# Designs tried in a protein design chat: VH-VL binders against Lysosomal-trafficking regulator (mv). Part 3

Target 1, 99 residues: Lysosomal-trafficking regulator (mv), of Drosophila melanogaster (Fruit fly) (q9w060r2686to2784)
Amino acid sequence: SLNSQILYNFAAKFLPVDGEIEGEIIITDLKLYFLATYRCRYFNVNCDIANITEIWLKRYQHQETAFEILLDTNKSLFFSLQNADDWKIMREVFCDKIV

## First folded at step 14 (VH-VL; from w2 with heavy chain N31Y)

Design x6
Fold by ESMFold2, look of step 16:
Structure x6 (fold): chain C 99 residues (1-99), chain A 121 residues (1-121), chain B 111 residues (1-111)
Amino acid sequence: as target 1 above (99 residues)
Amino acid sequence: EVQLVESGAEVKKPGSSVKVSCKASGYTFSYYAIAWVRQAPGQGPEWMGGIIPWFGTPKYAPKFQGRVTITADDFAGTVYMELSSLRSEDTAMYYCARHSLYTGDEAFDIWGKGTTVTVSS
Amino acid sequence: QSVLTQPPSVSAAPGQKVTISCSGSSSNIGNDYVSWYQQLPGTAPKLLIYDNNKRPSGIPDRFSGSKSGTSATLGITGLQTGDEANYYCGTWDSSTDAGVVFGGGTKLTVL
């Protein structure tokens, strides 16, 4: 929600199987959002952090800058962070969810 | 080969509803928006709304808000459009079309062949 | 009375060039990207141009697009009899509860 305190914002790409969608990840005390940069009138990606069951660290373009978030709905989201420092922050902040 | 296939033609009475399906194949269904676009005889296309199956939240054109429902079934690879309270001006060819995530939600790179819905007494 | 205005028809001889205009407003063409579609008789529309001036794979470079202000233009050179069709522009309109809007179409006749 907009009433939640924003803790982090990371430049990121959402990685569907056959493409890349540029945007940013916003993390609040309660939710994780992805906001696409371009012409995204259909995109409204968000989840409650409590619904994240696992995070898997991944490589993207041979760089350890990506992760896959598994939700309690059995859906997953695959992201790449543009800055390696942001990826390290994700590891620290969500270390209890990383497998 | 990327394909969109609409369900068969329908003849309906005024005041009833119609539900048309769009079966997608040959690409990753969940991440591409599918829209419904209709075209009355002798008219230009008219966007009715669309949905990205992964995100599940449809967007509707204001003209159809309250009469149209668009849903997606990820397992079946199918998008549905239901139009209620039919009237004679709803007689048209109905297309499903795929938005390109790279070209934006205003461009349709793949179209079905369309299906006719005829509303008459 | 579509939101985007196109001439109802254009014509030219084989081998010549034509342009088809599409006039909109600041809530659509002025702030968003334009696409163009060809609709041959009895067929679905086919994407010719996206992002104002880009061609999908398989569309010959005889088809071109441009945009200036609140207007867009489709250009067709080396006109062929098979180009006889209706042509539509499309874009996103951001005015109140917006959506995709199309022009009313331009019938191209090859004489």
Scores: ipSAE 0.112, ipTM 0.711, lowest interface PAE 4.2, mean pLDDT 86
Fold by OpenDDE, look of step 14:
Structure x6 (fold): chain C 99 residues (1-99), chain A 121 residues (1-121), chain B 111 residues (1-111)
Amino acid sequence: as target 1 above (99 residues)
Amino acid sequence: EVQLVESGAEVKKPGSSVKVSCKASGYTFSYYAIAWVRQAPGQGPEWMGGIIPWFGTPKYAPKFQGRVTITADDFAGTVYMELSSLRSEDTAMYYCARHSLYTGDEAFDIWGKGTTVTVSS
Amino acid sequence: QSVLTQPPSVSAAPGQKVTISCSGSSSNIGNDYVSWYQQLPGTAPKLLIYDNNKRPSGIPDRFSGSKSGTSATLGITGLQTGDEANYYCGTWDSSTDAGVVFGGGTKLTVL
């Protein structure tokens, strides 16, 4: 379902209301995907980057690499990255794509 | 009580569409995914697709890609499955089923009672 | 036709032990957790085993599951007449986004 070229791939966790799902965030020029890696491979999250209105850096369960993506539909996606270097890249990527 | 309540039986003509609903209650709706699994007479279960309410996007089996649409009314705690271009082979019991996002992933621990969909001319 | 292969039927007398096999490939059983379901006549499937060998609450320890390589096995000891049903294995298949797949089912007859 990747309809555009992959630009970035980050080890990440999706953070629903209660719990976390390990996977990877895939960023293309058009979309952001989250794919579970070992469990719940049924799980699928994607959004158009163009529909991202805000990104909030957050702290979650002592995870300092957490962030929330707000969409124009008022839907939000909560993630955390497992790599600090990826976190820096992610911030720069979204700064370039959104800001 | 945790339960999935499905809509009533459907009788459809070939070429038409059917939309089945699944109302979830008794648990936190966003903590589980809802899948649609059908079973033709005398056959085994067949996964059609699923959705994680609030956060996820629907995932479809390749066989039904382009013909099935799974949606969720997050506030109503209801998941829908619409199957278009119906054919006789679509005659089956259609179940909605729940699975956890954390433990027992992709293991359906709660099932609806099923919705019979009959497609006949 | 099913991605996962099960024997069409098994039978045994009450009190006996039966095993039901589920054969897959590296893209499904070999890569993901296996679940087992019991389906009594006229009812929806019921989860018996998840994560290869775990029992949900309410499932007696007569039911057991195991997985090795690309195959899984459901074990039923102390067979009861009420165990007569169809049994299905299921897992996720990662090949070509196939999604959740089930076995063809095994009819268990209690003699």
Scores: ipSAE 0.318, ipTM 0.840, lowest interface PAE 2.1, mean pLDDT 91

## First folded at step 16 (VH-VL)

Design y1 (from x6 with heavy chain S30T P62Q)
Fold by ESMFold2, look of step 22:
Structure y1 (fold): chain C 99 residues (1-99), chain A 121 residues (1-121), chain B 111 residues (1-111)
Amino acid sequence: as target 1 above (99 residues)
Amino acid sequence: EVQLVESGAEVKKPGSSVKVSCKASGYTFTYYAIAWVRQAPGQGPEWMGGIIPWFGTPKYAQKFQGRVTITADDFAGTVYMELSSLRSEDTAMYYCARHSLYTGDEAFDIWGKGTTVTVSS
Amino acid sequence: QSVLTQPPSVSAAPGQKVTISCSGSSSNIGNDYVSWYQQLPGTAPKLLIYDNNKRPSGIPDRFSGSKSGTSATLGITGLQTGDEANYYCGTWDSSTDAGVVFGGGTKLTVL
């Protein structure tokens, strides 16, 4: 179940090359999810935290609220969090992966 | 130029299968969903299913579950649709069509020209 | 019969206005967004309207869409002979066997 072992739930935007998709990031003990608010029924982002190789801290709209994760498949995902407090928590949770 | 190109027309026997490809060009392939929509002569379009190539998880219309498989190849920039256990009722024009991650999955902004699959004995 | 019901044909003179209806239910049009497509003879469908009433780039504003309850309407003003085509509505049907559904189409004749 997605509800089991939820540690954090952040309002977020997924940032593909051409825009923004609003949703939420959910972090469990083993996984990171992004669940879009938008109505694409087969849009589903999840990854095992163990498969995250690097995290790069980024700015979005001139604020330090974003990060890019690199997966062991060489795919990358770009997210922006709603506020700096959530971004600080993300930074501390994943400190061993931050470049 | 954004373009979707289906593979060539096919004539098939009942009970066989067909695999149609859709090659995408002119845009970032992995960030758009691609769906398969067919249209029998004189009828409206019929959605078969779709996939977001980045994530690889297809969704199928219930009518086609068990007979259709949709896959994507990021290296080739190509989505495939395979339909098995063909019947004469599967004779139709088959389109691939895309929608962006920003719009709904019912809003297909680019379509291929389509390819004919004819099933006859 | 299609899940979404459209009139089989409509006609009007050049320069006039027509509307094309699309009737559905609470499991589709009533709770989801509607798109509209034009299909000229021998061609693939082309998106005219998405999100009930929005036009993609390159679609002239003489094409319009609206939705009320479980029905949607495509409006076309300033009819041209090049508008002769089949027109389809589409939406998501959220019933337990859900998927994208289209209307059976409306043939527009410009006389």
Scores: ipSAE 0.113, ipTM 0.710, lowest interface PAE 4.0, mean pLDDT 86
Fold by OpenDDE, look of step 22:
Structure y1 (fold): chain C 99 residues (1-99), chain A 121 residues (1-121), chain B 111 residues (1-111)
Amino acid sequence: as target 1 above (99 residues)
Amino acid sequence: EVQLVESGAEVKKPGSSVKVSCKASGYTFTYYAIAWVRQAPGQGPEWMGGIIPWFGTPKYAQKFQGRVTITADDFAGTVYMELSSLRSEDTAMYYCARHSLYTGDEAFDIWGKGTTVTVSS
Amino acid sequence: QSVLTQPPSVSAAPGQKVTISCSGSSSNIGNDYVSWYQQLPGTAPKLLIYDNNKRPSGIPDRFSGSKSGTSATLGITGLQTGDEANYYCGTWDSSTDAGVVFGGGTKLTVL
């Protein structure tokens, strides 16, 4: 499903409304993928970078390690970075999207 | 208690559609996928497709592609299976079954009691 | 007709051991984990084995699973009358028609 060159990847949690899923964020030149650390062929969390309108830093577990990706479809993706330093990468890559 | 509660029995005419619901309770909905598996009389189980709540994408067996639609109401904890263009061969018990994301999508650990769908003219 | 092939029936006396085979191909059993299900008459299938040889909570150790190559085997020791049921193997098939596939089932009769 990865159709473009991987630029970055880092450990993260996907944060749906009722839980959290461990995995990694994979950033390509065109898309952001979340690859869960479990076996489910139904799971598909990704977005086109072009469709990202805003990225907001958020709190999770009393730490500012999470962020919310807003899409042009009014959908959003909520993630938490396992390594706070990776947010520096996020800010750099998505500097024009960070609110 | 973990349980999958399916909707009641259905009797349908050929060419019509049926929509079966499966309400999941007793666990965190996000950590499991729901699959639909039917079983015709005297036959073995047949996987139709499945879905993961929230940002999952439904996956269908090729046999039912274009004729089955699996959806989820994430807030209600309910998964739906709609089968269109019904024919007599679709007469079967339709189960919803849970699979843990961490166990694998080939292992269904919780099953509903099944919904009988009868297609007859 | 089923993608996975099982013997249609097996039988044994109480206390004995039985094995149920499940034959597939490189695109399913040869490539993915196998699960086993018990189905009592008039009931939904019940998961017995997952990941080839793991038992869910509540499943006694009389039930065992193994996998070799493109085949899997369910073993039942200390056979009990209550074990009389249909047994199905299942796995993921990664062929063009990707999805979960099941065996045709094996009717176990306790003599």
Scores: ipSAE 0.428, ipTM 0.855, lowest interface PAE 1.3, mean pLDDT 93
Fold by ESMFold2, look of step 18:
Structure y1 (fold): chain C 99 residues (1-99), chain A 121 residues (1-121), chain B 111 residues (1-111)
Amino acid sequence: as target 1 above (99 residues)
Amino acid sequence: EVQLVESGAEVKKPGSSVKVSCKASGYTFTYYAIAWVRQAPGQGPEWMGGIIPWFGTPKYAQKFQGRVTITADDFAGTVYMELSSLRSEDTAMYYCARHSLYTGDEAFDIWGKGTTVTVSS
Amino acid sequence: QSVLTQPPSVSAAPGQKVTISCSGSSSNIGNDYVSWYQQLPGTAPKLLIYDNNKRPSGIPDRFSGSKSGTSATLGITGLQTGDEANYYCGTWDSSTDAGVVFGGGTKLTVL
């Protein structure tokens, strides 16, 4: 839950099949959350980190700033990060899941 | 063609429950929210709650918290709304409505035709 | 009763202009986007305006929206008899945990 220790908070975009949603990724000891900004504020995306099977590094708008998270349900979440330091931290935190 | 189709009309007794389905077609079901909005005769619409099927976490208006359950079946492309402990005041037209992830939470761009739930003793 | 207040009715002749107001508060219209819906008799609501002043594809530009402070306004020019309907404003309300709230509606009569 959001009562868990928050380890990281990254400005991010959630990238559905078409378009983008501004927000932030919050990583706790157990979960990854995406909290949409003002426009989509009534819901959020979350998953247990243990259920993440693969992470694929991706380009977005010609920049190496995105990644796709594959879940054990075969669903995926596609994000881009807003800055390079957060991108580096994400890769280090989840290095064992990156394909 | 983007389309939402609610299940058929229901007549229920007070204290019972009703479950209405909303079949979605013509778009990527999992990336859009579907909300339930009801409208009693002679009144304005009333938002009950909604879900983004991909995310699986519903949100409810506080008025309905504890009585309403909204779920999604991604394989069937269908959202369900179950309202329990029915009262005569729950007699209304029930709509499912969509909002995209690219517009605001209050901008329902596609509506079903609605289905009537009548609660009478 | 409704968090958003609309006049119960408005009327005008074909070809004329009408405005419909929607009054709210800083917890809704004042800090959030407003949408407008047309509901013809016996039909579901139809989105006319979103993001305060934007029209979905297929909505003619004689429908317009605006917002000032805690109030929003729907404008309709070139009135047609087919515009007879109920009109509702909608927005998010942060103060009541209600989520999306709608006005009580305004019945437009084209005489």
Scores: ipSAE 0.147, ipTM 0.736, lowest interface PAE 4.2, mean pLDDT 87
Fold by ESMFold2, fold request of step 19:
Structure y1 (fold): chain C 99 residues (1-99), chain A 121 residues (1-121), chain B 111 residues (1-111)
Amino acid sequence: as target 1 above (99 residues)
Amino acid sequence: EVQLVESGAEVKKPGSSVKVSCKASGYTFTYYAIAWVRQAPGQGPEWMGGIIPWFGTPKYAQKFQGRVTITADDFAGTVYMELSSLRSEDTAMYYCARHSLYTGDEAFDIWGKGTTVTVSS
Amino acid sequence: QSVLTQPPSVSAAPGQKVTISCSGSSSNIGNDYVSWYQQLPGTAPKLLIYDNNKRPSGIPDRFSGSKSGTSATLGITGLQTGDEANYYCGTWDSSTDAGVVFGGGTKLTVL
């Protein structure tokens, strides 16, 4: 649902095992969404913020612009942000979850 | 050389289940999804659901929610569809079909030849 | 009854032009892209048109598509006997969680 209050919107890439998917991270009061530039409606990447256990800061293409979100199911989501300022904001938003 | 090949025709009893496979080959799977579409004689096609094989999370038409399961084995390049609680109106030709994640989920550019599922008492 | 309404049949002579309509609503054609499919007897559907008016590679330019409001139209010029088939429109329907919906089909007869 995107009817929740949107708090942040970051240009980002979602990073599956191989490949990159362009899009935007949307953070609401309850959820983190990734909205791909794809036109496929069943590409649905999101998580409840309450289910995030850890966030690991990562490098991608030699830049410190990426992070891996670990969920309470031991699944993870891997993203790279386009903008260093957005990456700093993401770190502040989730500072208590960063290891 | 892009191909989608469904498993062979099946005859089933009402109340049973059927599992159909779709072997995909000849293209890079990263940018495509596979859907299942059925067609009863004399009727238009009916979308049942789809999956992005490497993503692994399917989407189902609400009509089939609870009866259909779509899974993928991305190492084998194969997508499966299982339809449970079969009834006579499930008798149809079942197709797997591909769409690009970029051209849209209603634009199926490659179809299998289809496989018949017949439900008879 | 199909969510997308097509005439059940149309007929025309070789060399003529024919159009096939597809009527929907704002929850589908009005806000989403339309595809068209040709289905020859005993075969799977074949994509003719996507994104309302674009042809995949290998589809001749005598096939065309258009969309206005909540209706879409497939045009076929220079009819050939090999064009005798069923034709279906398809789109996404957002009014329910139905997903992709197709018309009931139009049988084209080439006299």
Scores: ipSAE 0.195, ipTM 0.728, lowest interface PAE 3.0, mean pLDDT 87
Fold by OpenDDE, fold request of step 19:
Structure y1 (fold): chain C 99 residues (1-99), chain A 121 residues (1-121), chain B 111 residues (1-111)
Amino acid sequence: as target 1 above (99 residues)
Amino acid sequence: EVQLVESGAEVKKPGSSVKVSCKASGYTFTYYAIAWVRQAPGQGPEWMGGIIPWFGTPKYAQKFQGRVTITADDFAGTVYMELSSLRSEDTAMYYCARHSLYTGDEAFDIWGKGTTVTVSS
Amino acid sequence: QSVLTQPPSVSAAPGQKVTISCSGSSSNIGNDYVSWYQQLPGTAPKLLIYDNNKRPSGIPDRFSGSKSGTSATLGITGLQTGDEANYYCGTWDSSTDAGVVFGGGTKLTVL
C-alpha cells in the first residue's frame, strides 16, 4: 500500500472521539497514511490528498498542534502532531488546503 | 462492567439476510476491536471478520467476502453484522467478541452470549 | 476443515495433568501469537491463554501455554471436574487469506 514515494513522516496521534491512538503520518505524493503503533491487523487510516477539501488547524491538550482533515465524503480525520517542526512542515505542505 | 450484549435469536429463510447487533459497554471503544465469530452446532469457532470502532474499515474472512457486512454505530457503541444470501449451513451461534489493540494479537477476551441464527425452509 | 489441528478428545482423572496440542504452519502458529479458549457447555468461549503463554486476569495458574515452532500446547494441571469442556486454539494466519483461525477443538473429559 505504501508503494508511492514517501515525502514526509510525522509522529502523530489519531484522535477519535473517545481516545487517542499513537502512530505516524506518512505523506506520499498521492496519499496520507496513518500507521498506528498498536498490535492490530485491521487498522489502516488513509486518504487521497486529492480528496482533501479543507484542513482546520485545531488545539489538542491545550497545544496548537492538531488539525482536522475534511474529505470530500464529508468525513474527517483528526490528528495531533508531536513535534512543532512537523507542524510547521504540515502547514507548508498543505497550505492550499488550510482554511 | 465490561460486556457485549447481542440481539435476540433469529429464524430466517434461505436466501434472506440477517443482521445481528452487538452493543458494547463498560470500556472505551477506541482501544478495542470487535470481531464476529460464529460456531455451527458441533463445530469450532469460525472468524468472520472484525472492525475497529471510529475507524470503520472492516476486515473480512475471505470465505464471507461479499456476503457479510460489518458496520459500527460508534456513538451508540454498537457493532452490526449482516449476512446475506443465507443458507442452511449458516445456521450457527453468532458471537461478537472484542480484542485489545495493544495486547494479545486477536485474543478475544470478552464475548457476547451469542445470537442463534437458524436458517430453514 | 480447521486450519489448526487439535486432538479431538483427551481425558484424565481429577488432579491429573493433561496437555492439548495445536498444530499449524509457518503462516500462522509459526509466525504469530497463539491464544487458547475454554468453552463450557452452553456458554461462549473464554480466553485462557494469550500471547502463547500469558494468562488473563482471573485464570488460575493451573492453565499454561507454550509454543514451539509451528505447534502450541495447552497444559492443565490439577484437573477439576469443572474443567470438562471444549478447548480451542487460535491465532492469526498471514497467508493469502489472512485472518483469525481456530483449531477444531479438543473435548476434555474428566473421568
Scores: ipSAE 0.465, ipTM 0.877, lowest interface PAE 1.2, mean pLDDT 93

